# VH-VL binders against Vacuolar sorting protein 39 (VPS39), part 38

Target 1, 267 residues: Vacuolar sorting protein 39 (VPS39), of Arabidopsis thaliana (Mouse-ear cress) (q8l5y0r16to282)
Amino acid sequence: PARIDAVESYGSKLFAGCYDGSLRIYSPPESSASDPSELHQETYVLEKTVAGFSKKPIVAMEVLASRELLLSLSESIAFHGLPNLETVAVITKAKGANAYSWDDRRGFLCFSRQKRVCVFKHDGGGGFVEVRDYGVPDTVKSISWCGENICLGIKKEYVILNTANGTLSEVFPSGRVAPPLVISLPSGELILGKENIGVFVDQNGKLLQTERICWSEAPTSIVIQNPYAIALLPRRVEVRLLRSPYPLIQTIVLQNIRRLVKSNNAV
Below, E stands for the ipSAE of ESMFold2; O stands for the ipSAE of OpenDDE; V2 stands for 0.75 times the mean of E and O plus 0.25 times the DockQ between their complexes.

## First folded at step 16 (VH-VL; framework fv_benmelstobart)

Design r2 (from n3 with heavy chain S53T, light chain N93D; at its last fold request DockQ between E and O 0.85; V2 from the best seeds 0.70)
Fold by OpenDDE, fold request of step 23:
Structure r2 (fold): chain C 267 residues (1-267), chain A 122 residues (1-122), chain B 107 residues (1-107)
Amino acid sequence: as target 1 above (267 residues)
Amino acid sequence: QITLKESGPTLVKPTQTLTLTCTVSGFSLSSYYVHWIRQPPGKALEWLGVIWTGGSTRYNAAFMSRLTITKDNSKNQVVLTMNNMDPVDTATYYCARDYYDWPGVYYYFDYWGQGTLVTVSS
Amino acid sequence: DIQMTQSPSSLSASVGDRVTITCKASQDIDNYVAWYQQKPGKAPKLLIYDASNLETGVPDRFSGSGYGTDFTFTISSLQPEDIATYFCQQYDDLPLTFGQGTKLEIK
């Protein structure tokens, strides 16, 4: 089987983007829906394989439920209708993009390619309109909306890009071990990763508190499932309460886990 | 008052294991990274490794196979263990605090222990 | 590993003199350089960080400059208490590495 590089949930289904450009759709077994009060180990079954979903490896996917679209990052950024998965739009300018962030509330897409940050707006139908194109000093490693601004990881620094005037403001240096990690919170605030530390900042890059989330190891990804922050660490997952002092709630030892995906009450 | 102090044997025989303890005061190990650095007599400083607030470590690859750093936050102690000591490992060993300016994690050092000279000799 | 080549290895100067020490990185490390002062029998003391920022409490006769690969540490007016060995350090990448040091003496 092809290597899975991206995972996303759509309802009860799981989408797996593969290195060969195929999309695999998995469904839970029919018997699993019998008692919602019980925790069950479910074996998902391959329902469908969409060959040639992308010409290049699928790097990331995101379900935009409010718009019934699936966003995919591969050779470019594409949008596909749900549930039929027909291609609705392709952002041509996103060819070579390495990261993106979607603002579902406003219908904005930002993405980075090399030293450029582009912003597109969903027109409410099947199209997207370019809104902004910014040059930045260095290659963007990570990108995320933070309110109306954009948080960037550049080299070993976090910066805030003011979308109104294109100015950059430095937040703080990132770590040296893990790549930049920007996590959006429902409140509009961000958690910025610095080694094993999660730092809280607002949309302007202002530090919100002196306390920080302290993981046992540098997380590769974090999923927010209020009131918990769930971090993927090497060989394990840590669940911490997203309230000071952010205590460890649970550790789950997992082998060969590469992705965490939020799905309603499941991860 | 912020202090770090190294303690342990000052003489180690070849092939034996060195165990040094860094006792800190004035700050919590749950909030600061602590590094180990050594300096052979008359030579340059050499970074050995770091222990993070969460307990994870990073080592200089040159020593990774024989170096272990652990800590006990409740005791305010960081412990360095280095196996298979050799005369070339003779040096003053320092523990140092990672520079702190919120949110921290800078990888240069604002406070150092006095250092302890460890001689490896038969 | 990133090598920090420090020069000179030793230096003698008179009180009041301007002293300059250089450090060259084996690759571009932006401004991720610190400078330390080490007196005999003592631990290093942080003087400069981020290539040019003076640490709190450090006299302003000490300064640093540079970006990329070439860095300079300067004492504008050498004082008797400045007798020490000075080291540069990079923190662009692990492992952290130091220069060879510059032993500074007063004539």
Scores: ipSAE 0.560, ipTM 0.831, lowest interface PAE 1.2, mean pLDDT 92
Fold by ESMFold2, fold request of step 23:
Structure r2 (fold): chain C 267 residues (1-267), chain A 122 residues (1-122), chain B 107 residues (1-107)
Amino acid sequence: as target 1 above (267 residues)
Amino acid sequence: QITLKESGPTLVKPTQTLTLTCTVSGFSLSSYYVHWIRQPPGKALEWLGVIWTGGSTRYNAAFMSRLTITKDNSKNQVVLTMNNMDPVDTATYYCARDYYDWPGVYYYFDYWGQGTLVTVSS
Amino acid sequence: DIQMTQSPSSLSASVGDRVTITCKASQDIDNYVAWYQQKPGKAPKLLIYDASNLETGVPDRFSGSGYGTDFTFTISSLQPEDIATYFCQQYDDLPLTFGQGTKLEIK
């Protein structure tokens, strides 16, 4: 199949954003979806391919379930209604954006493009309104909301952008090998990557706790699904509990995106 | 008290494999990186590599084909293995701890071992 | 690889003298420089990190400065116990690289 660069779940379905710009939708076989009380191993089946979903590779996706929207990052940032995938908005200023963060509570989007960070707000209807635009000293490598402010990984360090006045506050350097990685926790706290180490800081980038979460390798990305942290590593996925001592719960060896094989696990 | 101590043979023959053990005390290998560095007589120090808390390694590309760093957290040991030794590999070998203040991961060293001179000759 | 060119290779000075040692990086490394002291037969000791920050417990006669490519280490008033080899290290990128070292002697 086509190279898959982004995945998200919506209900029982899996969405796969592909390098060729197609969106593929996978579902479990219909007869096996009727018993929620038992652990099942099921192979997802391709239900639908939306050819030409975007002109460029789909780099990232996020399901905004509370708003029934799918956010996609490709040539630009676009929002699509769920379940029918109708285009609701395209953020034309986000053309060429390399990273984004969504604050679902406020309906705020921030994204980085070149040496800029831009903030848009969902207006409650079908549109988005630009709130503010900030200059930053270099290309942003990672971006995430932290409360009403924005944490940025720039070059090899972390800073917090104060959205009220546009000032940058230094946090600490990132790793020398892995690029910066900023992960927001639901409480507004952050996990900041330093190589294979995840450092816990408050929304101001200050010490939250001295204990750190330790991965076997430097993660490319981390997803928080309480009580779990799920890290994508070069050759595998690690799942750890977000409770001291952050034990490894599961390792999933990744397959070639051309031949995707998945099994379901009970939560 | 925080200490690192290198141990192993002080004389190896060309083509042999060198194995050095760094025994640490006063800190946990699950929390801090340990590096290996060497200094040939009269020359600058050369960084060989690092082992991260999770066990993954990064090596100086100049030595990567011959170099393995491993550890055992429960034994407080970090082991350097270097294959196919040559007389030019004669050097004092050090292990060193990555700086320990929160948040960690600094790539400079607060504690070094005393070093062990390894001579490679027939 | 980032090369660190340290000078001088050796230096002789009197007690009370001001001593300076320089390191030049082959590329911009911001302030990612550390300085170490190693007395004969002893383990190296960290003195300065981030080009200018004094490690805890290090006497304030030691100092460092610089940003970008040119870095300076200074002993403001040389003491007899400062006989050692001093070297710089960059940590902007891997591999980590070191200056050749400066042997400091007292006249």
Scores: ipSAE 0.736, ipTM 0.884, lowest interface PAE 1.0, mean pLDDT 86
ESMFold2, look of step 16: ipSAE 0.696; ipTM 0.868
ESMFold2 (binder alone), look of step 16: mean pLDDT 91; pTM 0.930
OpenDDE, look of step 16: ipSAE 0.028; ipTM 0.621
ESMFold2, fold request of step 23: ipSAE 0.714, 0.666; ipTM 0.875, 0.861
ESMFold2 (binder alone), fold request of step 23: mean pLDDT 91, 91, 91; pTM 0.925, 0.932, 0.932
OpenDDE, fold request of step 23: ipSAE 0.442, 0.433; ipTM 0.800, 0.798

Design r3 (from q5 with heavy chain V105I; at its last look DockQ between E and O 0.83; V2 from the best seeds 0.00; counts 0 for: pae E 2.2 > 2)
Fold by ESMFold2, look of step 16:
Structure r3 (fold): chain C 267 residues (1-267), chain A 122 residues (1-122), chain B 107 residues (1-107)
Amino acid sequence: as target 1 above (267 residues)
Amino acid sequence: QITLKESGPTLVKPTQTLTLTCTVSGFSLSSYYVHWIRQPPGKALEWLGVIWTGGSTRYNAAFMSRLTITKDNSKNQVVLTMNNMDPVDTATYYCARDYYDWPGIEYYFDYWGQGTLVTVSS
Amino acid sequence: DIQMTQSPSSLSASVGDRVTITCKASQDIDNYVAWYQQKPGKAPKLLIYDASNLETGVPDRFSGSGYGTDFTFTISSLQPEDIATYFCQQYDNLPLTFGQGTKLEIK
């Protein structure tokens, strides 16, 4: 059927956002009580397809479990109630946004659109209030909160945007091959991509440690699930322990993105 | 002392396969990228490719169809294999270490091997 | 591919002279330029990185400047041991590319 561009988990279910704008919901099959071998090899099955979930391809999704919301990035940024997926808010200014970061502690959303970074705050209900809008010198390729500030990958550089005054502080050049990739750690510190290497920095962009996490290829995304870092590479997923020397725990070879198999349950 | 040294044949016939070995000392291949670069006589240097610390490679498109770079971290060796050699491939071949400083990996070279001249002729 | 056009192709100067060599990139490469010295029959030696920073152990008579597309390498007071070919390299994007070189001779 359709190319899957975004995945996220909610409870036992897996949500897949597709290029055709549909949302597919997968669940594990009911376990056979008398077949213990199936417990380790459960595969998700398609439970339903929500056709027309979005007019444009679904590029990214995030479950905001503490708020029972699903965030989606497609034509714009939208928030949907869980579990029923009713649309509760659409951020009109985020039309054409290419990247976002959610700060769950403060209920803050930042996103990038062309040469702009915008900040919105969740009002506790289904609404969002615009807080600030900043100009930046080029299109943003990666964005993440770092404390109350925002780390940006712009062109081939990492910078930190001071949200109080809008100034940019340089951190270091990213890579020559791979675009910049900013990943928040639960501690509020960052991993910054430099080709296949992840560099650890504090919230001010200063070197946190000399050790690097080294992937076999440059990741396109990284998910942190303590004590693991899970990196999406061009044709595989690598799972590494987030403790020096960051040993490789698992490699999952990806088939065509139109085939989805998950060997473990989230949450 | 940080060193790189190229070894292999100095004379190859057209259509044959060239294999050159870069043996490194004083640093770990698990921490540094290594590149292959060649210099035809009297001409500019040509970058051939790089092998990353994780083992993946990037090649100059002009050579990618016949070029393979591999390494063995335990042997401190980076190996260049180039198929279908032609007289125009006559050059001095160098391996070089990517510069490493904070934050690392910069795509210019702080240490080079001495080079080995490979002549391709009948 | 980013082309690095270097000039002059050769240069003859006297000891004590100020020598200037230029490289022009075919597109904006910020400051991602290195300069090398290559003596006959030897491997290149890194002199300057990031357009203007001297590599460790390089005499301070060597300098570099530039940003964007136009880059300059300077020897402030030429010494006899500076006879060599000098060339630039860009590292903004792959493939890495090099200037053709400037053969520097002492009068």
Scores: ipSAE 0.563, ipTM 0.796, lowest interface PAE 2.2, mean pLDDT 86
Fold by OpenDDE, look of step 16:
Structure r3 (fold): chain C 267 residues (1-267), chain A 122 residues (1-122), chain B 107 residues (1-107)
Amino acid sequence: as target 1 above (267 residues)
Amino acid sequence: QITLKESGPTLVKPTQTLTLTCTVSGFSLSSYYVHWIRQPPGKALEWLGVIWTGGSTRYNAAFMSRLTITKDNSKNQVVLTMNNMDPVDTATYYCARDYYDWPGIEYYFDYWGQGTLVTVSS
Amino acid sequence: DIQMTQSPSSLSASVGDRVTITCKASQDIDNYVAWYQQKPGKAPKLLIYDASNLETGVPDRFSGSGYGTDFTFTISSLQPEDIATYFCQQYDNLPLTFGQGTKLEIK
């Protein structure tokens, strides 16, 4: 079987982006498809494989439910109509992009390519318009909207890019072991990772709390499902309450887990 | 008052396992990373590994197969275990506290134990 | 691994002299360098961090500079109590690595 590099949920279905550029669609059994509120121990079944969905490995996907679009990151950033998966738009300038962040409220896409950060806006139809293009001093490793600004992990530090004037402000150095990890909170705040520590900052990079989230290990990803923060660790998932003192709620030992995906009251 | 103190055997036979304990005072292991560093007589310092606040560890690859670091926060103790000791492993072993200035976690050391000389000899 | 090449390995100077020790990193490590003083039979003592920041309580005759690959540690006016071995350390990447040390003696 092809290596799965990206996972996303669409309704009751699961999308799996594969290294070979194919998209695999999995569906729950018929008995469980009609009642998502029930917990079922059933195996998802492969419904469809879309070969050649991308020419390159699919690195990431995101369902934009409000717009009935699927965003895919591969050779470039592309948008596909849901549920038919026809290509609606391809961001040509995003060729070689390594990271992106979608602002669903405003309909803005930001992505990084080498030492550039670009911002595009959804025009309400099937198109996207370039709004901004910023140069940054080093290769962007991580990117996330934070209000109207953009938080960047550049080399081994976090910075805030002011989208209004293009200025960068340093937040603090990232860790040495784990790559930069920026997590957006519904409040507009961010959690910035430093090794196994999560630090809270506002959209301007100001430290908000003296408290920290302390994970058992450095997480590779974090999903926020209020009131919980769910972290993917190397060999387990750790659930912590997103309230001080951020106590450990649950540990789920899992092997070979690579992605956490948030769905309707599910992860 | 912040203190670290290494304890354990000072003489180990070849192929045997070394177990050292670092007992800390004046701070919590839940708040600071603790490192192990050794120094052969008259030689440079060598970083062995670190244990994080969450309990995870990182090791120098040169020692990864032989080295284990654990801790008990409630006892304020960090334990180093190194297998298959060889005379070349003769050194003063230090535990050291990672410098911490919230939110900064920096991998340099503000407090050290006095060190314990471990001799590996038949 | 990042190598820290420290020079000289040893030096002798007179009280009041300016002393300079250098450390060269095998790759760009920004300013992630610390300097330690180690007296005989004692653990290392942190003097400088982030290449140029003086640790609290350390005399201002000690200083550090550098960015990227070349770093310098300086004692502006050598004092008798400064007899020790000095080490540089990088903390840009794991494993953490140290220079080979500079043994400083007074004439």
Scores: ipSAE 0.640, ipTM 0.854, lowest interface PAE 1.0, mean pLDDT 93
ESMFold2 (binder alone), look of step 16: mean pLDDT 92; pTM 0.934

Design r4 (from q5 with heavy chain D98L; at its last look DockQ between E and O 0.02; V2 from the best seeds 0.00; counts 0 for: pae E 16.3 > 2, placed apart)
Fold by ESMFold2, look of step 16:
Structure r4 (fold): chain C 267 residues (1-267), chain A 122 residues (1-122), chain B 107 residues (1-107)
Amino acid sequence: as target 1 above (267 residues)
Amino acid sequence: QITLKESGPTLVKPTQTLTLTCTVSGFSLSSYYVHWIRQPPGKALEWLGVIWTGGSTRYNAAFMSRLTITKDNSKNQVVLTMNNMDPVDTATYYCARLYYDWPGVEYYFDYWGQGTLVTVSS
Amino acid sequence: DIQMTQSPSSLSASVGDRVTITCKASQDIDNYVAWYQQKPGKAPKLLIYDASNLETGVPDRFSGSGYGTDFTFTISSLQPEDIATYFCQQYDNLPLTFGQGTKLEIK
């Protein structure tokens, strides 16, 4: 079995992005039970392996269900039609991109490559058009849309890039040790990492004066599955409720897991 | 008319602090970045640093310990301070405006000051 | 830091000649290269951005090309007023860095 670095779900199927660049598709078997009213947890069966899906390891995937697209990050950013996985677009400018953020409402993609931030727009068909390209003062460590603007973690600080004029506004330092981590909330607010603490700010970077979410250790990744925040820590996953005082709901001890993947299922 | 003009001393003694002022006209320091760049006689241009619209600075690591850039938007001024000057710091010092246009930001310079030659006396 | 290695360091050519100057970057910088002309005693003037795009008002005898690490600047038909030093600049990463320059003279 291939090493799996990214997973995503679409309908009843599970997609697994592999280190060798293949995409594996798993489906549930035909169900047959004496009492169909019972809850069943069926073992997923490998349906297909798409060899050569990418030349490089697939490091991230995201299903854009409203648009019937799969976004993949490997050497570059690519979009694939669902369910057949035909390549619809490859963002050539995103070669070497290290982070991205998708704004589903507007169909905007932003990504960072070295010291550039680029914005592409879905044209409504199978194409994407470059609309913005910004120089930034250092390598972007974390990126997320915040309204029509973009929040960036650069070196050890957070800044907001004004997409209309390209200016950068400082927010605050991210911390001495942990790299910056920017997470967008469905409300349009942000969680900004400061060591093991998540600080809530509005779309202008103003502190909301709400109580902070406090993880056991500095997370490397956080996914929001409202009403939960799911954080990847060095040896475990913590699930906390996104309601003050952000109580710990669940701890899952993990081995050999390197990336959280957004899914349509509750954890 | 977009202009940038460097002003300050043209002679500085070794170990002294150099202070240069870039006075700008025809654009707002709230919307555009001004960089400091120098050119030693007969040598390549050297980027010194930038102050962005929010007041944060980035400096070339080679000068970081002795370099400060500040600005005053109401006076249309960007100020370079460089400590512990040495004869090797003899150069023409320029301030330059980063080209900044929509739909993208390009990191090249569309307007330069005339430059001011600063000699660090022997 | 990204080094921009420019060649030749000096060049002498006749009016009407095609002149070619190269810059090599120490790493892949996509097309984030600008070319400048600096006449004696004057500030640099931008000629080309994004490796190949002519700045407004620049004569079309100037051109540029390249992607990745290798970049070329060309004057298709040298004119007397083109006596200057020409240099490239990368803007993929800070610190911004410049080629050493090519001093162009007319025979």
Scores: ipSAE 0.000, ipTM 0.409, lowest interface PAE 16.3, mean pLDDT 81
Fold by OpenDDE, look of step 16:
Structure r4 (fold): chain C 267 residues (1-267), chain A 122 residues (1-122), chain B 107 residues (1-107)
Amino acid sequence: as target 1 above (267 residues)
Amino acid sequence: QITLKESGPTLVKPTQTLTLTCTVSGFSLSSYYVHWIRQPPGKALEWLGVIWTGGSTRYNAAFMSRLTITKDNSKNQVVLTMNNMDPVDTATYYCARLYYDWPGVEYYFDYWGQGTLVTVSS
Amino acid sequence: DIQMTQSPSSLSASVGDRVTITCKASQDIDNYVAWYQQKPGKAPKLLIYDASNLETGVPDRFSGSGYGTDFTFTISSLQPEDIATYFCQQYDNLPLTFGQGTKLEIK
């Protein structure tokens, strides 16, 4: 089978973005599809393969449920209607983009391309309007909305980009082993990864707590499912309570896991 | 008072396994990263690997196949195991603490053990 | 791996002299450089971190500078107790790597 580089959930279905540019849609058995609240072992089956969904590998996907859109990151950033998957919009300026963040509340998209950060706004229909374009001093490795500002991982440091005036504020250096990891919390706060620890900061990059989340290893991704933080580690998933002192709740050993996806109180 | 102290055999035969223990005092292994570094006589320092507060490890690729680092936080001990020792592995072996200043974690060393000379000879 | 090329390998100077040691990184490592002093039979002692910050308790005759690939360690006025081997270290990326060392002697 083709290498899967991106995963997303849509209802009971799973979307798999593949390296060959195809989109594979998996569905649960009919018996389980009617009651998602039941916990049972199921084997998902391939329902459909959309060949040529993208000309290049699909790097990331995100379902924007409130807008009935699927965001895909590949050669560029594209939006597709759900459930039909017709292309609604392509952000041409996002060609070569390596990271993005969607603000569902405000309908804003930010993405990084080389040493640029761009902001687009959903017009409420099928279009997007460019609203900002910022230059930054180095290639952006990680990007996330933090309130009205944008948190960036640039090279080996975290910075806050003030969207109102375009100024950058240094937060602190990132770790040396893992790439920068920025996790947005529903409260508007951020967890910034440094090695195997998570640091809490506000929308301006100010440290909020002296306490930290300590993982057994440096996570590659973290999903927030209140009251839990769920981290993907190299060979396992670690669940910690997102309350001081952030105790370990569960460890799940998994083989060759690459992505965590949150959907309907499930991961 | 912060201290690190290496202990173990000072003589190892070729092909045998070296086991060194670093005993720390004055700080917790749950709060600091501990590294192993060696120095052949009259030569430069060589980084071997690190064990994180959470138990994760990273090794120099040159030694990855032979090197294992573990720890016991409750005993304040970090253990280095290196297999298939060769005379070229003769060196003073150090354990060292990584500098930490919340939230800063920087990979330079503020405290070192005195080191233990390990000679690999038949 | 990042190579740290240190120069010179050995140096002899008189008490009171200004001593300069250099390290060149094989790539841009910003200011992620530390300098250590190692006396015979002893473990290295941290003197400088972040290329130019003096470690607490270290005499101010020691200093460091540089950014990117070229770094300099300086003793403004050499003292007898400064006889040692000095090493630079990069911590921009793993594996951590050290310079070859500079053996400093007093004439």
Scores: ipSAE 0.339, ipTM 0.755, lowest interface PAE 2.1, mean pLDDT 92
ESMFold2 (binder alone), look of step 16: mean pLDDT 89; pTM 0.902

